# Ledger of designs, part 31: VH-VL binders against GTPase-activating protein and VPS9 domain-containing protein 1 (GAPVD1)

Target 1, 239 residues: GTPase-activating protein and VPS9 domain-containing protein 1 (GAPVD1), of Bos taurus (Bovine) (a5d794r147to385)
Amino acid sequence: SYLLQVLRYLIEFELKESDNPRRLLRRGTCAFSILFKLFSEGLFSAKLFLTATLHEPIMQLLVEDEDHLETDPNKLIERFSPAQQEKLFGEKGSDRFRQKVQEMVDSNEAKLVALVNKFIGYLKQNTYCFPHSLRWIVSQMYKTLSCVDRLEVGEVRAMCTDLLLACFICPAVVNPEQYGIISDAPINEVARFNLMQVGRLLQQLAMTGSEEGDPRTKSSLGKFDKSCVAAFLDVVIGG
Short names: E, the ipSAE of ESMFold2; O, the ipSAE of OpenDDE; V2, 0.75 times the mean of E and O plus 0.25 times the DockQ between their complexes.

## First folded at step 14 (VH-VL)

Design b2 (from b1 with light chain S96Y; framework fv_ontamalimab; at its last look DockQ between E and O 0.41; V2 from the best seeds 0.00; counts 0 for: pae E 4.4 > 2)
Fold by OpenDDE, look of step 14:
Structure b2 (fold): chain C 239 residues (1-239), chain A 121 residues (1-121), chain B 112 residues (1-112)
Amino acid sequence: as target 1 above (239 residues)
Amino acid sequence: QVQLVQSGAEVKKPGASVKVSCKASGYTFTRYGINWVRQAPGQGLEWMGWISAYNGNTNYAQKVQGRVTMTADTSTSTAYMDLRSLRSDDTAVYYCAREGYSWRDYGMDVWGQGTTVTVSS
Amino acid sequence: DIVMTQTPLSLSVTPGQPASISCKSSQSLLHSDGKTYLYWYLQKPGQPPQLLIYKVSNRFSGVPDRFSGSGSGTDFTLKISRVEAEDVGIYYCMQYIQLPYTFGQGTKVEIK
């Protein structure tokens, strides 16, 4: 494939030559990231993998779309009218208010963690059908960057995992209709929000050990096995 | 079927108290609050207050503040509105109305049939 | 308190003709959550109020499609595309954004 050759070229001349390839990739705007995303979107085997992997957990999320799984207390409060806030949390500024808000945050976090675990489960379950082309290019990335003295192997692994989640998995989680995963009904606002939350948390898990990430999900990260996403990468690059 | 059934009509003297009940059925009582709205003869709707069956919180309209007490019995799924020191201008049909908490709430989406309270000498 | 002002207060309509009711609020009913907390109720003769429209433009369950709500900020409109006999009653707008809840004066709709 010509595209794969170009991607490999970009690994050598864009990522490897970068003073900070991790930062470069995190921006998501470098030629490699853009082309990787485009390539993955046009790959039929990728579509099959994503559908097989994400359909069920997304459907489950859609069925359970009663509330926004907001985990930021401030944003959570803002999602309710003043009247609703009073009804749910009590008097603004009171200890009770703060406690009730926190209870809802904790509940949402628990639900979100449960959802993300389902997604992770299906990712692991279906890794056997991971697209060969994508497997190859990620392997090339890992091999190439692992030879760079200034980069730690763990860092390289994190970059590979981050790429897969940010440019391949999470986009499909957030916009399943674009990827043909969901076709029956439009995704409402609540469901969309929750999908984005799942996407964010998955991405956070990919960056475990990094200081980067959404502070809102930091507490949730402690509830996961930190090796859960790393294991996925092992299967991808290990064959 | 979701419904609110209110107690029967009341006739009271000025200065007396009235307690109207609103029995809820067909849904989880604690997931909703109950509003009380009254309507004087030939007049519009006036919000009196609400109670949360979830946490027991109440808020009363200023006009009836100090004279009204709203309660909710979760064991019987019944809300009560106690109005004291009745005056002639308290003569009205009193409605209870269900109100949700989540984004899916439709405001006051279910109403009782109303309770006529007449205050006369 | 938020003041809700309806116009007109009375409306007589020929069956099959359209009707329009305006509701204005003294302050914006748009909340930071992006939702606008304006509701419409219909009280038919001898009955309790019933919900018609929630959050400006959403028809409640069982509400015919001839009813539609529109507006933003402080100006709202309820429209009936083709008034029917069963539509007779008093229509109320209500703000749901903050306590105390407040209603418009009501608009009495009658059939000619």
Scores: ipSAE 0.340, ipTM 0.743, lowest interface PAE 1.5, mean pLDDT 91
Fold by ESMFold2, look of step 14:
Structure b2 (fold): chain C 239 residues (1-239), chain A 121 residues (1-121), chain B 112 residues (1-112)
Amino acid sequence: as target 1 above (239 residues)
Amino acid sequence: QVQLVQSGAEVKKPGASVKVSCKASGYTFTRYGINWVRQAPGQGLEWMGWISAYNGNTNYAQKVQGRVTMTADTSTSTAYMDLRSLRSDDTAVYYCAREGYSWRDYGMDVWGQGTTVTVSS
Amino acid sequence: DIVMTQTPLSLSVTPGQPASISCKSSQSLLHSDGKTYLYWYLQKPGQPPQLLIYKVSNRFSGVPDRFSGSGSGTDFTLKISRVEAEDVGIYYCMQYIQLPYTFGQGTKVEIK
């Protein structure tokens, strides 16, 4: 189709010629990223894949009705009233206060890891239903950029992962009602926060070993099922 | 359906102890604390203390400090208030009330039906 | 301890007429986080207290819109725009800003 050919040309003339194409993809403001997102949003098979993959884990999140899965200790403290902080954590500034805050951070982190692994599992289950048109353009990106002398093959694979997560999967995770994935349940402020945490961590799986990695998530990154993400990518680029 | 169901009425002599239970259902027990509030006959409400089902922390009102122990059993979703060395002025209806420490600061939003404790010779 | 003082202590009102209850705290209930921690409860005859209003003016789930709260600092008001038979009971204000939590003395609302 003409739109797929425009996307292919943008791989050649925007991404290949950029001095940092991975950063360009991750920011989502380059012409390729915008057009890829627009193309995928208009593709019926993409809607089917996203619904088949994301509907169930998002519904489970809504049913569980978890509290904010905040992992920043300062932001966690601020979510409680002054009386609640004293009751939950004790005297401000004490060792007990710091210990009790850290215990709650660790508990939230464990719940968040379990939640993200659930999403990863559903991605794995639906890998072979990935839309052919999107598979084709990602394959074209992989083939074209793998021939660039300055780009190592592992980096090209990471860029394909960035595209799929940042421009396709994660927007649907954080705004599922906008993508028609969820229409039968309201998404309250807490659920939105937790979906955004899932989206953030899914994107950051590709940033392991990068200077841009979020330090707040480094200790938990080893707990995710990275093999499922790699398997998903292998199916997509093998087309 | 969120509810708190308390144990039945108790009659005690001065110097005895009483243990009131508060069984929670319809919500995630560990996401809330349990307050205990009492009301003497014909009187207003008096806060006695609080326990976190999240981590077991407690805060007790000064008037009952040293005489009260509050506990929570997460396996049965039940909070307990154990009041010792009972006096006649401990005669009251004892309420448990849950308190969320999540996002809307509702305070004590769900209350048990109350447990009447009578302390008399 | 923060002392909470309610006036009046008793109200007798004709059905369909408005009612107003005042609550004054011994110190400000406004915290540096910008929130004011004043709550209203209703205890109907033979029942436990139930939450009506949280943080001065926010109606709790299922509370009719004839109930409204207002005020700031140390002075607060609960209004019932049209009192109905089901509104009979004792109304308490409560502060949630610090331990120990403290309640007003209560205002008994009766239908004449």
Scores: ipSAE 0.221, ipTM 0.623, lowest interface PAE 4.4, mean pLDDT 85
ESMFold2 (binder alone), look of step 14: mean pLDDT 92; pTM 0.944

Design b3 (from b1 with heavy chain G33D; framework fv_ontamalimab; at its last look DockQ between E and O 0.81; V2 from the best seeds 0.00; counts 0 for: pae E 2.3 > 2)
Fold by OpenDDE, look of step 14:
Structure b3 (fold): chain C 239 residues (1-239), chain A 121 residues (1-121), chain B 112 residues (1-112)
Amino acid sequence: as target 1 above (239 residues)
Amino acid sequence: QVQLVQSGAEVKKPGASVKVSCKASGYTFTRYDINWVRQAPGQGLEWMGWISAYNGNTNYAQKVQGRVTMTADTSTSTAYMDLRSLRSDDTAVYYCAREGYSWRDYGMDVWGQGTTVTVSS
Amino acid sequence: DIVMTQTPLSLSVTPGQPASISCKSSQSLLHSDGKTYLYWYLQKPGQPPQLLIYKVSNRFSGVPDRFSGSGSGTDFTLKISRVEAEDVGIYYCMQSIQLPYTFGQGTKVEIK
């Protein structure tokens, strides 16, 4: 309760007074973001929500035993030895090589998109049990910032979504052990990598209208329903 | 259980061809390469080549280049090594061995039992 | 081609005593991702080769802890802390960083 009051205070005096609240939030180092994260981590209802929401898609990711879902062609190539590169892509410098690399990138991208869609699906499905306190504070944020003339409503929505994903959802996706979502099975390097990829992509989806990020990842965003993230927020603040 | 089972021993005349099979089981066939390694009597191991069960790509050692064809049947999870124009120095035990990619790359972690090919006039 | 050179080519060891085999490559086996593509195999009499060590120092599943691998770049060593009768066979190092894959000459380990 006291923390919620402080958070509300920070919305009024830190975010609202900021020349660029979006940038401020993106940095993740402002008092509001830090306290929001701490608050959410200490909230039992949040733990329940995250467990209910993320357990299944994470388990599925672990069971699928996928390779590294690398979407950067250069990084993808570097994950293989020269011999393996030849095995997978053919002769270095050839058109075939480039084509094969791109095919793998495309495949990885498709798989990653599918994974992210699953996560989004579960988020939507379980939004009914979204923590009331978090719902309240995000709603306060939305209401407060929506009254700021210099901010567009869409921008404010994006900020709210970004906050939820960056400070609440994505950390749990990337480190489910810390949040008690997964406790009985170790997460190997590949799975960890793929979870990070999912987290990154989810975060990017929240950053609608932002020109920041890897252009290659931006191409993947086109494969998503733009309304998917908006729908999540609508349920959170409108429900 | 992951295993590779090879076809039986072969006796061939010089100039003939031999086809050795390697049946894989216990794992996803397309996630690993099949290497072929041979060993002449009393000699060391010699890599002959590999086939990718993922994409069908092959690479052959120069010594057998032009005489060897490696194939893989994903439907039966079986790899084949066809060696033509056999010579006396092709007499050896031929092994197939599994090799993974990237983080699954433990080298040749599973080997067949070997197929003895004897080339004699 | 990368040349793999093992020393010694033969080794006679008293049971319970340690053994050491060296393998040198003509080129670095270190890849840009930090992995070194050096492997050790044991071929017991009348059997196919079996994997002992992968990527220099990692014991394969089921391999006893008396086996250890070390090295970097072009110099590698396989050590057996206490040789047992079941360790008799020919040991091979192999590189797979580039084609063609190449093996060392093999080191024959016998029991005195």
Scores: ipSAE 0.435, ipTM 0.770, lowest interface PAE 1.3, mean pLDDT 92
Fold by ESMFold2, look of step 14:
Structure b3 (fold): chain C 239 residues (1-239), chain A 121 residues (1-121), chain B 112 residues (1-112)
Amino acid sequence: as target 1 above (239 residues)
Amino acid sequence: QVQLVQSGAEVKKPGASVKVSCKASGYTFTRYDINWVRQAPGQGLEWMGWISAYNGNTNYAQKVQGRVTMTADTSTSTAYMDLRSLRSDDTAVYYCAREGYSWRDYGMDVWGQGTTVTVSS
Amino acid sequence: DIVMTQTPLSLSVTPGQPASISCKSSQSLLHSDGKTYLYWYLQKPGQPPQLLIYKVSNRFSGVPDRFSGSGSGTDFTLKISRVEAEDVGIYYCMQSIQLPYTFGQGTKVEIK
């Protein structure tokens, strides 16, 4: 209980008083962010929620025979030998080369969007076991920051999404073995890369309305199931 | 078990054609290329060309350019090499070998048993 | 085309003794991605070639640790620390940095 009161205090005296509380929260080095992470990592109900939410989509990713879901065309090209680039894409510098690279980028982007939407769907599906104490803290943050004149309610909702996705869920997506979500299945280099891509896009989704986001994420933002994220958030902050 | 099984030996006259098949099993056919490599009697290995099982792209060695067609049938997981206008110096054992991309790239890691093509008379 | 030159072309080895095979390419096999596209294959009598070493020094699955590859740029070496009867055959180096793929002439390894 004492720790929850310290977190509430930090909402009032650290976040509320900040010139840019969303940036402070996303940086992850303020006292609230550090303490929230420590509190959630020590909370057994948080581990239960993360496992119930993340185990299945991560296991599905691990069993699928997939390649790196690279969406940067230059990094995609670099994954192939010079001979393989000629085989796959044709003559370097030609229109065919650019077209074939873009086709592979587009295919990878579509797969990655579908994968991220799957994770978002499991968040909605498992809202019932979201920890009550974390719900209380998020609700307190929403209530306190909604009264700040310089913050629109949309930005306060985005901050709550930031906290839940970037500070709670995404670390477990990127390092599921360290959070005890995956213990008896190895995570190979391809799977780790793809989980990191999921984490990156989940964090970018949390940056809705921010000008600091990855331009590629902004171009794909309309393809994500934002209604699932909004529904999850409504249950958490409205409870 | 990952394997490539090739069609049987063939004897041909000069000017004829031969079509060698290479049936893949035990792996996802469309994630690998098939290279064709031949070996004349008592000689070393000579790369002839390749085909992508994913998209059908090909490249051929200059020595056989214009005489060879490589194809892949994804529904049967089978690659084919059709060599036309046969000459006596085309007498060789013809191998297919798979090659992966990216993290699957160990070079030509699985080879067929070889198909002996003899061009005589 | 990249010419691959092997020396020696034949090698007779007493069982249990080391063997060394050299392969020289006419161009560097190092690409700007930091990888070197040099491979070693063994063709045992009456068999198709089999992969031994990929990308200079990496042993393929199931290849005994008595086989080692080394080298850089244009000069490469395959070593067998203790030759066994099963190692008899013709060894080929190969480059895959550019098309066409090219092989060395082969090195026949025999037991005395």
Scores: ipSAE 0.486, ipTM 0.796, lowest interface PAE 2.3, mean pLDDT 87
ESMFold2 (binder alone), look of step 14: mean pLDDT 94; pTM 0.961

Design b4 (from b2 with heavy chain G33D, light chain L99Y; framework fv_ontamalimab; at its last look DockQ between E and O 0.25; V2 from the best seeds 0.00; counts 0 for: pae E 6.4 > 2)
Fold by OpenDDE, look of step 14:
Structure b4 (fold): chain C 239 residues (1-239), chain A 121 residues (1-121), chain B 112 residues (1-112)
Amino acid sequence: as target 1 above (239 residues)
Amino acid sequence: QVQLVQSGAEVKKPGASVKVSCKASGYTFTRYDINWVRQAPGQGLEWMGWISAYNGNTNYAQKVQGRVTMTADTSTSTAYMDLRSLRSDDTAVYYCAREGYSWRDYGMDVWGQGTTVTVSS
Amino acid sequence: DIVMTQTPLSLSVTPGQPASISCKSSQSLLHSDGKTYLYWYLQKPGQPPQLLIYKVSNRFSGVPDRFSGSGSGTDFTLKISRVEAEDVGIYYCMQYIQYPYTFGQGTKVEIK
């Protein structure tokens, strides 16, 4: 494929030559990232993989769309009117109020962790049908960048994982209808919010060890196996 | 089918008490609050208060504060409104209405059929 | 307490013609979450109130599309594009942002 050749070229001349390829990739605006997204979106095998992998966990999330899985206490409170706050949490400023808010936050966090684990499970389960072309280009990226002395192998792995999640998987999680994963019913606001939460957590997991994560979700990240996303990459590029 | 079924009409003397029941069916009782709203003849709607079927917490309107007691029996999925020291101006149709904590914010989305309470000497 | 004021209090409409009801609140019903907590109820003759519109402009389940709600802050409007006989009743706006919950006076809609 001509596009694959161009992507490989960009790995050599854009990523490898960058002073900070991680930062470059995180911006998502470099030529490699843009073309990778475009390539992935146009790839039929990628659509099949995403559908096979994400359909079930997304459907489960859609069925459980009773509440916004908000984990920021302040934002959680703000989602309710003063009257609703009183009902749910009691008198504002009281110890009871704070406790009830925290209980809801904890509950939401637990639910999100459970959801994300399901997504990770399906990703790992279906890696056997991961698109060959994408596997190839990610492998090329890993091989090429692993030869750069200034980059640690772990860092290179993180970059590869981050690319897959940020440019391929997470967009599909957040907007499954655009990718044809879900077509039967519109996604409501709650479901969309929760999908975004899942997407964010998945991305953060890909960036394990990075200081760039959302401090508010650090507690949630501690509930995951640190190697869970790394295992996915191992299957993709070979361990 | 989600529904609230209220007890029958009541006729009371001034100073007496009345207890109206509201039986819920078709949904999980403890996931919703029960509001009580009354309507005097030819008048508008007046909110009286709510009770949480989950924890029994209540909030009463100032106008009926001290005279009203709302309770909920989870075993029978029934809410009760007890109004004491009845006066003539308490004559009204009393409604129970379901209110959820759902993200949909429907407010009072299901109402009982109403209970007429007449206070007369 | 938040005071809800409806206008008009009575409206007679020819079938097929549009109707409009105004509701004004004494303070803003916009919450910090970006939502506005204004609701509309319809009480048909001899029946309990039923939810019509929630959060300004959202039709409740089963509500015909001829009903629409609009507004912001303290000024709200309920519109019926084509009034039908079944639309007869008293319409109430309600604020949901703080206790006590308060209703408008009600607007009686009749058919000419």
Scores: ipSAE 0.023, ipTM 0.554, lowest interface PAE 6.2, mean pLDDT 89
Fold by ESMFold2, look of step 14:
Structure b4 (fold): chain C 239 residues (1-239), chain A 121 residues (1-121), chain B 112 residues (1-112)
Amino acid sequence: as target 1 above (239 residues)
Amino acid sequence: QVQLVQSGAEVKKPGASVKVSCKASGYTFTRYDINWVRQAPGQGLEWMGWISAYNGNTNYAQKVQGRVTMTADTSTSTAYMDLRSLRSDDTAVYYCAREGYSWRDYGMDVWGQGTTVTVSS
Amino acid sequence: DIVMTQTPLSLSVTPGQPASISCKSSQSLLHSDGKTYLYWYLQKPGQPPQLLIYKVSNRFSGVPDRFSGSGSGTDFTLKISRVEAEDVGIYYCMQYIQYPYTFGQGTKVEIK
């Protein structure tokens, strides 16, 4: 396959030669990222995998009657009229107002964490469907970049996670209609927002690579089931 | 199907109390207020107050202040309106109606079937 | 209390002809958030009220496009471009800019 060989070439001559290959990959504007997107979008086995993995958790999200799972306190407040803010939170500027807003933020975060963990669980359940050609690309990335002295094994592993989550799975979570995952149900504005939140957190999870050894890393993302992501990656790269 | 189902008709004497229930189904109860609106025979609509199913806060119309208590039971998705010290001019059909927040802010978009309360000596 | 005054109180309309209902409030219904909180409800015989128009001019889901609302400040109008038999009932305007929320006295629409 010519596209697979071009992708392998770009691992060798674009990513390997970069002074910060993980940042280059996550930025999404390098030749590898663009071609990987085009290749995966045209790959029928990738469409089968994404549908088998994502259809059910997305449908569960769509049938739930949730509000926006907003976790930024300021953006949460903006979603309500001034009258609604008083009804829900009390007098603007009071300690009670701030405390009630934070309670709703905390509730939304807990719901969002549970939702993201469901997506991660379906990744684990559907590992058997992962496309062989994409597995090959991930394996080539792992092999090629593991030979680079300046890249720690943890960072190479994190780049493989970036490729799987941020470059392949998350675009399908955010735009499931574009990938043919959802065709029989409308996605309303709230559901779209919550899918974007899932995609954001999955991308953040992919971006936590070698940072786990950093003393200043907060455990705010520690509530997610990273063991399922690690298991999925191990199957894909043969570890 | 979004639905509000109210308790049955009541006949009361002056000075008694009545408690009308409003059972919600087909939506997340805690994301809406429940308004209570009454209609005396042959007359228009009169707002009585609301209760937030989210936090239990209430607001009562002055005309019924002191005689009304509105509650919400989130475990059963049921709102209640308790009207005390009944007078003959409390004879009316009592409606519950939900009112949404945020992008669901259409006003009172779903109404119960109404509960007839008759106060007579 | 904000007084909501409807005119006329009764309409008798030939099927297929237009109808127009005026609602005037004793105070502006424009909130500081830039929205105007004027609502229209229809109560068909033997039924609870049902929402027709929210925030002056927005048709609620399932309401036929022959219904339209307009107005600003204190003066509002509900129009029915072609009255049908199913439109019979009492029409109420309502404000919820301030407590207590108040309704107009109602406009009864009948077919001739």
Scores: ipSAE 0.048, ipTM 0.607, lowest interface PAE 6.4, mean pLDDT 86
ESMFold2 (binder alone), look of step 14: mean pLDDT 93; pTM 0.951

